# Ledger of designs, part 40: VHH binders against Malonyl-S-ACP:biotin-protein carboxyltransferase MADC (madC)

Target 1, 317 residues: Malonyl-S-ACP:biotin-protein carboxyltransferase MADC (madC), of Malonomonas rubra (o06926)
Amino acid sequence: AKWTELQDKSFLEATARERAVGIVDEGTFTEFCGPFDKIYSPHLPLMGEAIEYDDGLVAGVGKIGKKPIFVISQEGRFIGGSIGEVSGAKMVKTIQLASDLYEEMVSEKPDLPEEMRPAVVISFETGGVRLHEANAGLLAHAEVMDQIQNCRGRVPIISLIGSRVGCFGGMGFVAAATDVIIMSQFGRLGLTGPEVIEQEMGKDEFDASDRALVYRTTGGKHKYIIGDCNYLAADSIRSFRETTTAVLQKPMEEIETFRRIGSMEKIKEQIELVKLSVSLKPKDSMDVWAHAGNENPESLINMTLDEFLAQAKRLKA
Below, E stands for the ipSAE of ESMFold2; O stands for the ipSAE of OpenDDE; V2 stands for 0.75 times the mean of E and O plus 0.25 times the DockQ between their complexes.

## First folded at step 17 (VHH; framework vhh_8dlx_2)

Design aa6 (from w2 with S31A E58D; at its last look DockQ between E and O 0.65; V2 from the best seeds 0.70)
Fold by OpenDDE, look of step 17:
Structure aa6 (fold): chain B 317 residues (1-317), chain A 124 residues (1-124)
Amino acid sequence: as target 1 above (317 residues)
Amino acid sequence: EVQLVESGGGVVQPGRSLRLSCAASGFRFSAYYMHWVRQAPGKGLEWIGYIYRSGRTDYNPSLKSLVTISRDDSTNTLYLQMNSLRAEDTAIYYCAKGTPLYEALTKGSYMDVWGKGTLVTVSS
């Protein structure tokens, strides 16, 4: 599809590659280790599993304006977007390249204009580690997080969560480690997937088939209210792009304030949230929304994004 | 002007080690990937490896066990340590400056300036 057409495409329904290409300026995207390079998992064939020549992850570099944008985009259609050795390595190296570019640039020009600062954008669509490559996947998580931490104060890292699978498992931690999280109302973010919760705690505790419940617990609106998500975008590549662009216009110092972790202050805030949870004993996310100051929490569920953003109250620790 | 000057080449016996040096000038050495490449008689160019400012290295898998690349940014010097030299290691060895990274990533050309090379001859 043409880049202009991609802009109007649902972020939820788009392929990983469409998201990657669409998030940067037209004609600027260069893919690393693309399908034609035939770099795939060495493990999957041994297990008789299907392979993808990109191992279900698109990585590359483009630009938004003068800003180099390193893009990582997970493909949920390939084994649920689970991370293995190859896809994990691609993530690690892509972030590392962003760091390297920044260092090169500031070495040449110490007063590097903010508009030229490299950035990383990660479109998450994953359930976490790949069962077939569990150890490699776990290692990849750790290494990716190391790279993210290495980029602190230097290269902003933006999470995009609006894909069908959402962002779950260990990748929830990875997303949490990034500077800014942008979701759509259709995005989902969590550690333990709903199905796993149901399996462990029973259907009475959590019905994974209840989509409304799932979204109230992991969805963009909920995550926005509780502060796990910084921005909500509409369900389009354009909206995610515009939101990303707006965020990246901010100075690095301001971007850092959007982090959920990485400071004692953030830890204290999280502790307070835990205390609140214990004291509130919420039966539903709506209780939390009410506590946040939303007088009619139920009305938020089916509210349009614009209305929601105009009136929804966020939880204050 | 960017200049790279290799040194340390010569005739060595099989099994011996050799360390090559590359003196760099005319650019901010520490900012760039630096590469080693060789060309054996009658053969094409063979990439040996690179080193980045952090000390991170990557090597040709065929040579990884036999070579070590290092750098001294204080003296703008690149090094290639070669061990257990064989006759097939006879070649002209070149150091090369890495292409600015964004350009390298988008254009696929990773080296933009080369030294004149130094000859290494491995013979009994």
Scores: ipSAE 0.854, ipTM 0.928, lowest interface PAE 0.5, mean pLDDT 94
Fold by ESMFold2, look of step 17:
Structure aa6 (fold): chain B 317 residues (1-317), chain A 124 residues (1-124)
Amino acid sequence: as target 1 above (317 residues)
Amino acid sequence: EVQLVESGGGVVQPGRSLRLSCAASGFRFSAYYMHWVRQAPGKGLEWIGYIYRSGRTDYNPSLKSLVTISRDDSTNTLYLQMNSLRAEDTAIYYCAKGTPLYEALTKGSYMDVWGKGTLVTVSS
């Protein structure tokens, strides 16, 4: 059974399509192939051939139980300079469809059961760009942010961060705007990419090629302790699927409480925390973990996920 | 019973404008996408565009500059405004109800109920 075997696959190593198919129930995923392949599909973008040629983003709809799940899964490999604009349009339309479905369902049944509420799941994989420069696809980022705002209180949006490239730059802002962020320990999340940090601080202060340093400042365990992500998952499609399913069982009112307030304030906070971590030498992220109440913070580094979650203390907001 | 009735067709001279109406009944009109489609003599069906409950529209790119779709949820009426009509715009014009969205996306049929159409003839 290919879907069953997929559940044990490393999320870090999985392709965008494998992540998308594996998050929803077996046999339920319908990928959006663009309107060209469905001649009576006027609700989808008319850029079908361009979307098919640019296979940088997988989008579709499936189910977890009775709940429709709109999936957006990024592939980190880009094939040209305008890939972000096409992928952005596909993201925007997919989120719009989720909101449209919610409104249709509530119009038919105003007391819609929570278990039937549509949701959006975004599996990020992007290296990002520097914040102080105009980025190809800047308009697409603004449109995605608008759609996320339109979904607030109605359609929960879950971010998954555990793929090889991580989630940086403009997509870091998109992830921060979603309701819930789930990371693995290998996931990397940053509002500025490691190369931009190195450029701003110098290689002697921050070496972007030092993977251990990058993981200590952008990685899942650290982000969990400082409150930048809400949940940790193990590095498997199964663990991300189970964590996503558990989050989506919660009432929408509770899901809304997970949202990070003040996206610009989060950017400033992230930058200051990186500066602090670098100025205290690479092992000094342990000082931040100790400040959170972890009396033996170095013991947390090599813990399994279950051990970490049982013992780790987190910073308060 | 879901029912759609188009009206406003007739003979019109080239260069003129025409507004078609579609009266809807038997369903929650405000909840669904609504479409306009046309069929010229001897030709296949041509999708014109749709409008969603928020007023958001999308159009066939070849017709986008010539048409405007609107809706009035208080009277359950869908409208198609056509401008600068040409002889090739001669067709039977249909309105159609959007299929429930999840079923449309997963089963590939986006319009489930059609009107009987109204004939527009553009002739000098």
Scores: ipSAE 0.594, ipTM 0.814, lowest interface PAE 1.0, mean pLDDT 78
ESMFold2 (binder alone), look of step 17: mean pLDDT 84; pTM 0.855

Design aa7 (from w1 with S31A; at its last look DockQ between E and O 0.35; V2 from the best seeds 0.00; counts 0 for: pae E 3.6 > 2)
Fold by ESMFold2, look of step 17:
Structure aa7 (fold): chain B 317 residues (1-317), chain A 124 residues (1-124)
Amino acid sequence: as target 1 above (317 residues)
Amino acid sequence: EVQLVESGGGVVQPGRSLRLSCAASGFRFSAYYMHWVRQAPGKGLEWIGYIYRSGRTEYNPSLKSLVTISRDDSTNTLYLQMNSLRAEDTAIYYCAKGTPLYEALTQGRYMDVWGKGTLVTVSS
């Protein structure tokens, strides 16, 4: 079966579509094929035709158990300003539909079971430094951030980072704004804690430009140890799916505690972690891992995921 | 039973404004997308736009500057304000109910309940 073969496929090597299909239950993924331009009614003739195009982003809806899962999966080979505008609009619509569905469900059933709460899963893959995007792309990026904010407390949003290209540029801020970040050891996240704090507070309150090397290392094991990501998964679609499933079984109230930014309380927590890391004065990532309490940090490099999670100590404070 | 009843149509001179109403009953009006759609004589259906909770709207880009959709959840009433009417705005105007799950699954503007429509004729 193709879906069962996907479960063992490397997340690093998988295409955006393979990642999207493999994260949800077998046979449940319905891909969002572009702008909503069909008119459907049981009472009037169907009118309109779907516009099929490849915009470099796979979006759709599937299920994990009874939970509707809105999936956004980026394809890193589609880079440029035009991809930002089209991809941004598609991300906005997908997140908006998830939020709207939640509101409809709660309006009909105020005691909505947690197992039925809609969720969003974003599999990131974006590279390079994109300081100047077209104005339409920047507006779409801001709209994505608005939709993420609109979901807080209602619809959990899970970031997956383990693709070949990683998560860099403006999408790093998007990932940081989500509730939970899951990485593999091969995942790369270009945004650091200080930059996220600076974005939230402004440079007058916090200047990220002169921060220690400890935050510039992009890899998943390092990000896990310093607290920039919440969970590690092995490099397989199965491991990302299992980790995502386990997170989504938690109550929304608990999921919210993983969010790194989005309130002054969370900002203060991140500032304290930065203060701790500055006091470490490290020269490389092994120094950071040692300061976190790992007696032989080099031994962590080649550990299996299970061994690493059992032994690795994380920065606290 | 879910019902939608449009009103406010009629004959209107070019350049004038007109407000259509849609009275809704039989469902929790505030929880749903509400759409306006029109059909000119001899033409296909043209989606005008929708409005959702808290007044959030989306419009057909070709009509965006000409129309405003609003709702009054206290009276279960949907409105379409049309300005600077032209002869080509002559059409039957329908209100319709949609939901986000079915829109996602069908990948379109899913409208499961429609009104019977109200005719607007723009004629000098």
Scores: ipSAE 0.352, ipTM 0.741, lowest interface PAE 3.6, mean pLDDT 80
Fold by OpenDDE, look of step 17:
Structure aa7 (fold): chain B 317 residues (1-317), chain A 124 residues (1-124)
Amino acid sequence: as target 1 above (317 residues)
Amino acid sequence: EVQLVESGGGVVQPGRSLRLSCAASGFRFSAYYMHWVRQAPGKGLEWIGYIYRSGRTEYNPSLKSLVTISRDDSTNTLYLQMNSLRAEDTAIYYCAKGTPLYEALTQGRYMDVWGKGTLVTVSS
C-alpha cells in the first residue's frame, strides 16, 4: 500500500511491516534481514512447523525528520508473535545498532542536537516466548532488556501497543522496561494472557471470552488510568506516528520521566500502588477507576477516545 | 585524509601465530567499526571480522576459532591475531574503515576506505 494510504489504516488490523513502514517518514524505511534474505528459525523446520522468512518480525531503520528511527515490529499472525532465536536476535541487534549510531554521532559531535538523536520504536504484538524455542526466546528477552537498559539516557525507546494480539508474557516486562508506552484503546498489555489465566484458574475466576472484562483489565483505557500506559492514540498508523513524533520531540531527560521502572522513586510508587490494591480490594477495574476520581467509571468503557482523554482521571499514587 | 596502513605480514611456517597491525589516521578511529578482510591468490575477498569501539567483535564463522580482532584507540591501531596458521591462510590481508553506520545500514556498503594490504605467506 501507498504510504499515505497506510496512514489511515487501522493499527489493529495492519501487518507488522505496514506498521514499521508507516511509523517513519515516507520512503525512508530500510528493512534489515527482510523476507528475501530468508533468515528464518532453524528449529521450526525440524519440528515440522511453518516458517516465515522474516521469522515474524520486521526490523529496520527510517527517519522522522532528522531523527533516525530504528523500528521493531512483531507480527502476531505468525505463531502469535512469539519470540524465537532469529526474531529475538533481530530485536537485540536492532537496539544495539541504535546505540551504536548514537555513540558514533556523539563521537563526531558531542553537542548532538536533540532532533538528530536516534530512537527505537517497538510495535509489540506477542504472547511472549515461542514454545518451540523456549530457551532461545527467554534468552532473547533478557538480552533485549539489557539493550534497553544500555540505551537509558542515550536512546529513547518507545513501545507501541495497539495490535490484535497485544503484548503479553515476558514481553510485558520488556515493554515495561521501555521509556514510553503508547497504546490504543484496543491495545492490551499484561504479563499473563487472559487465556492462560482462565486455563490455570478456571473460567469462573476469569472468563477469557468476556472481551469487556479483558479490556477492563489489560486494555489501553485501564492501563492509562493506572499509569502503565503514558499515551493513548487512536486506532490508526497516523495517530501512533503522530503521538510517537510528539513524544520524541521532547528532550531525553523529559522522556525518561515517563518510565515505569529504573529508579528508586519508581519503586516506591509501585509499592504504594500495591498497598492501595491491598487496601482497596477491588472486585473490578471500575473500582480502581472510581478510586482514581472517576465518578461514573462505567461510562468510561464505551466513551470515545477524545471524551475519555478529556475526562478520565488517572491514579495519583 | 583517511589512511590505513597494514603491517606485520611475512612468511611463516604452518602452525605458527602472527599478529597484524593496522595504523589508522585522518578520522576519529574510535567512532567506527573496523574490519579485516583477506584475499587469497586467485580467490575473491573474504571478510574476516570487525570490531566496534566497545570491543564488541563479530567474526566470519569459518575463521572465528583462528582469529582475534582487537583495537587500541589511544594509538589508533587495529590488530588481527591469527593462530595455527595453515597454507590456506596465505593471502593479502586488508584493514578497512567502517562506513558511517546510518549510511552503511541504508546503502549496504559497510566499508568505505581500505589499506593497501600486507601479504601473509604460510609455507613450510
Scores: ipSAE 0.869, ipTM 0.935, lowest interface PAE 0.5, mean pLDDT 94
ESMFold2 (binder alone), look of step 17: mean pLDDT 83; pTM 0.851

Design ctl (from w7 with L101S Y102S L105S; at its last look DockQ between E and O 0.01; V2 from the best seeds 0.00; counts 0 for: pae E 17.1 > 2, placed apart)
Fold by OpenDDE, look of step 17:
Structure ctl (fold): chain B 317 residues (1-317), chain A 124 residues (1-124)
Amino acid sequence: as target 1 above (317 residues)
Amino acid sequence: EVQLVESGGGVVQPGRSLRLSCAASGFRFSSYYMHWVRQAPGKGLEWIGYIYRSGRTEYNPSLKSLVTISRDDSTNTLYLQMNSLRAEDTAIYYCAKGTPSSEASTKNSYMDVWGKGTLVTVSS
């Protein structure tokens, strides 16, 4: 699709590549190890599984203005966006490239203008580790996390979560480690997927088929209220791009304030949230919403994004 | 290996100014908050201030008027300018590596690497 057409495309429904291409300026995206390079999992064929020549992950670099944007975009349609050796390596190297570029840039110009600061944008759509490549996938998670931490204070990393699969498993931790998380109301973020919870704890504990419940527990609105998500975007590539752009206009120092982890202060905040959860014993996310100051939490569920953003109260840190 | 080496200390007369330097190596200096801390004889550690890569600084309120922290990322050097030195400023001065994060609410914390310090003696 033409880039301009991509802008109006649902982020939820878009392909990984569409997200990658659409999130940066028109005509600026260069893909790394694209399908034509035929770099795929060495493991999947051994197991008789289908392969993708990009291993279900789009990586590349584009620009938003003068800002180099290294883009990672997971494709949920390929094995649920699960991470293996190749896709994991692509993630790691892409982040590393951003870091390397930053270092190169500042070596040449120590007073690098903020507008030229490289950034990483990750569109998450994944269930975590690829079972077929479990060890490699886990290692990839760790390495990605390492790269993210390495980028602290240097290269902002933005998470985009608005795809169908959402962001689950170990990739939930990866997303949490990034500087800023942007979700749509259709995005989902968590660690243990609803299905896994149901499987382990029973349907009475968590009915994964209850989509409303799933969204109340992992969805963008909920995550926004509880502070796991920094920004909500509309379900369009344009909205995600605009939100990303706006965030990246902020100085790195400010961007870092959006982090959920990485300091003792953040840990303390999390501890307080845990205490709150223990004391509140919420039966539903709506209880948490109410606690946050939303007097009619049920009204938030079907509220338009604009209305929601205008009136929804977030938990205080 | 992360290393911090302070220099510029010595004996100075009251009222004088002194500039300390801290040479950093083994890490991405420009990415981190850098701190100055001092310890007077028989006293505990006293946080002086920090600087981030943006040039943003914060100081101990008790010392704010007397100190200026700066950095040169091209040379991986941290500086502490001290003016109008008093006898009470006699101390070992340490530079310390802070966090790469903008989390500065606990600015007195997150100093994981310290130099060996440089002694400043203010005496008539």
Scores: ipSAE 0.007, ipTM 0.250, lowest interface PAE 11.8, mean pLDDT 91
Fold by ESMFold2, look of step 17:
Structure ctl (fold): chain B 317 residues (1-317), chain A 124 residues (1-124)
Amino acid sequence: as target 1 above (317 residues)
Amino acid sequence: EVQLVESGGGVVQPGRSLRLSCAASGFRFSSYYMHWVRQAPGKGLEWIGYIYRSGRTEYNPSLKSLVTISRDDSTNTLYLQMNSLRAEDTAIYYCAKGTPSSEASTKNSYMDVWGKGTLVTVSS
């Protein structure tokens, strides 16, 4: 009953664990490490209220149909180099397990049916690449990108961006390196510029004036129009799950035609330039939408998802 | 079995100092990163910092002026010194066992073992 109710839950408001569990088929998710809340259960009655504790990154495996789905789901309020080392290593190992499984499966069945091909789904929520300036955090991001490149043509990797904090900094590079990016209209994707250590707290997304500016420059509708994301989903776990499922039904060779990062060296170069990046909040996003062929771009701002998808012209022509 | 037990919490006046302890057992304490994490009532987890076996520390930038982490490997004890406490520092404070210092890439590198926590209340 919880999984079914979870499907209607707002992706924006969902926890990292709720997002991970809800993306895969009911009852199939196995988390690689036990949840933190099992350690804290004796303390909940003393507090009088139930409190959910996250450990910063949820990783595990589940299924969509017969397809094994390795899930990585971030909780974006942790700050620290040690946390970055742990989160990065957990991401690297999870992606490596997916590719190892694929290699094992094709060794046993060289004509592996597409419905059985493993995939990776990453639900991002992070405020910046500077999980601290420490070299360990940057090395972890480079190692994750190496694993993503190693999966190219073999294991599809799907990015989900729709949580409260968004996807910024070095994880913006990671998301750009995956095969497919799915965003909600409330999702935010971008890079930190030079001179900025942290770009965002989750609560800033609900400041009406800052929300409007953030929505216009980093948000899902803008990113969809300029082609930085491939699909736009409604703000529900169900919509992200359905979109992910539809993408994963495509043959791997078709998935490879979606927006993709080139060589691993280009990805590493982008990581080295993270501090030097200029802010990605252009003042003229309405001009960009008009250039894409939307003659009344302001009208798109308040459209429902269905109306937007039916009318919006994308920058690619 | 691996066990972590925090102590030293209680009620303290604003502006004062408090030192928390974390007693560790069941593993080679000196070989691991050790962390402090806190959670204010009704809020998410906030990482405070870690300490390596060499004594090298890293801190959450938002908290670095408040805290000092130290360890005593002879007694398997981790410490958190907090100074100039404010009402917003009211929280449950947890210690956590980190990854082995000699390895950075396994699922064993997660903060998988946590203490039960000790409550710090900063109140007049």
Scores: ipSAE 0.000, ipTM 0.129, lowest interface PAE 17.1, mean pLDDT 70
ESMFold2 (binder alone), look of step 17: mean pLDDT 81; pTM 0.817

## First folded at step 18 (VHH; framework vhh_8dlx_2)

Design ab1 (from m8 with F111M; at its last look DockQ between E and O 0.62; V2 from the best seeds 0.74)
Fold by ESMFold2, look of step 18:
Structure ab1 (fold): chain B 317 residues (1-317), chain A 124 residues (1-124)
Amino acid sequence: as target 1 above (317 residues)
Amino acid sequence: EVQLVESGGGVVQPGRSLRLSCAASGFRFSSYYMHWVRQAPGKGLEWIGYIYHSGRTEYNPSLKSLVTISRDDSTNTLYLQMNSLRAEDTAIYYCAKGTPLYEALTKGRAMDYWGKGTLVTVSS
């Protein structure tokens, strides 16, 4: 079966569509406005103006168990480092549809079981760009951020970062705003923490003057230890799917506690972690890991996922 | 058991405005998208737009300057306001209930129940 073979496929090497299909249960993925729907799309009345063809982003809905899963999966091979107005609108509409479904379900059944609560999964793949040169993309990022905020407390949003391009630029801010970030060791995440905090708190409170140094420490194991991601998965669709499934079985109240920038307490924790990480410099990443309490940090580099998760200690604010 | 009854159609002179109503019963009106669709003589169905209970609307791009959709959840009534009517707006106008959203998205069927329609004729 093709879906079963996808489960062993490297998440790093998988296409956006393979990642989207493989994260949800076999046979359940319905893609919105696929590459061949450009004449008579069956989703026109629901997607509105967001149904234009866009081969740079796969969006759709599937299931994990009884839970509807709205999937947004970026394809970096065609877009490079920028998100256009069409793909941004598709992201916005997909998140909006997840919220609408949640509202419909709760209106029909106010005691909605957690196993039926809709969720959003975003598989990021985008490179860095100069933010001021992405004016149209910046507006789309703001609109996505608005929809993420609209989902808070209602629809969990899970970020997956393990594709070849990584998650950089304005989408780093988007990932930071979601409830949970899952990375593989090959995942790269940039432009999170320092710049999000600086924009919210002002330059006087936090200065990201060491930005080049911060960008060089983007890998998944490091991000896990410093608290920039919540979970670490192996480089397979299966591992990302299993980790996502486990996270989504948690009550919404627990999932909200993983969010990095949703409260002043979380913001303060993130500031302290970032300050500590920056002060130790990337050349001395092993020193950061040692400061987190890992007696032999070099031994963590080549551990299997299970060994790493069992032994690695994470930085505390 | 689901019933949708359009009203407000008739003969109207070009340039005038008209407001159509759709009385809904037999389902929880506030839970669903509601749609307007029209069919001109000898033509296929043309989707006009929808409204969600929050008031959020989406319109067919070719019609968005001509129409406004609204709803009153307290009276289970859907409305279509049409302005500056022209002869090409002559059509049977239908209201339709949105399919439950998950089914709509996965089966490609946006609307599950339709009214019988109300005829609007724009002529001098």
Scores: ipSAE 0.696, ipTM 0.870, lowest interface PAE 0.6, mean pLDDT 78
Fold by OpenDDE, look of step 18:
Structure ab1 (fold): chain B 317 residues (1-317), chain A 124 residues (1-124)
Amino acid sequence: as target 1 above (317 residues)
Amino acid sequence: EVQLVESGGGVVQPGRSLRLSCAASGFRFSSYYMHWVRQAPGKGLEWIGYIYHSGRTEYNPSLKSLVTISRDDSTNTLYLQMNSLRAEDTAIYYCAKGTPLYEALTKGRAMDYWGKGTLVTVSS
């Protein structure tokens, strides 16, 4: 599809590659270790599992204006977007390259204009560690997080969460460690996936097939209200691009204020929120929404995004 | 004008160590990846490794020789330490400047300038 047509495509329904290509300016995306390079998991064949020549992860670099954008895009269609050795390495290296480029640029020009500052954008679609490569996947998560921390104050890292699988498992931690999280109302973010919760706790405790429940607990609207998500975008590549662009126009110092962690102040804030949650003894997410100041929390569920953004109250620590 | 001048090559006995130097000028040395490459007689170019301005290094995993790349940004000098040299390590050794990173990533050219090389002969 043409780039212009791609802009109108649902972010939820798009492929990892479409998200990657669509988030940067037309004609600027260069993919790293693409499918033609045939870099795939050495473990999957040994286990008799199907492989993808890109190991289910698209990585590359493009531009938004003058800003280099390093893009990571997970493909949920491949083993649920789970991370293995190769895909993990791609993530690590891509973030490292962004850091390296920033250092190169500031070494040449210490007063680097903000508009030229490199950035990383990660489209998450994953359940976390690939079970077939559990140890490698675990290490990959750790390494990715190291790279993210290395980028602090230098290279902004933006999470995009609007894909079908959502962002779960260890990648939930990874997303939480980034500077800014952008979701759609169809995106989902959590530590433990709903299916895993059901498996562990039983269907009576948590029915993963209850879509309404799943979205009230992990969905974009809920995450926005409770402050785990910074921005909501419409379900289109265009909307995510526009929101990302708007965020990246901010100076790095301001972008850092969107972090959920990384300072004592943020830790205190999170502790207070946890205390609040315990004290409220919510039966449902809607109780939390009500506490945040939403008088008719139920009305928020089916509200349009525009109406929601105009009316929804966010939880204050 | 970018200049890279290798030195330290010569004849050395097997099992010995050798340190090569590369003097760089004409560009901001500290801003770029610097590479070592070698070419054995009758063979193609073989990438040895690189060092980034942060000091981070990467090496060709296929090399049997023990190598260490280092740099001194104060003197614009790149180094290649080679240990336990073998006959198979006989080659012309080149230092090369890394292409600006964005260009390298988008155009697929990792190195843009090369030295003239220094010959290392490992022989009994």
Scores: ipSAE 0.855, ipTM 0.929, lowest interface PAE 0.5, mean pLDDT 93
ESMFold2 (binder alone), look of step 18: mean pLDDT 80; pTM 0.818

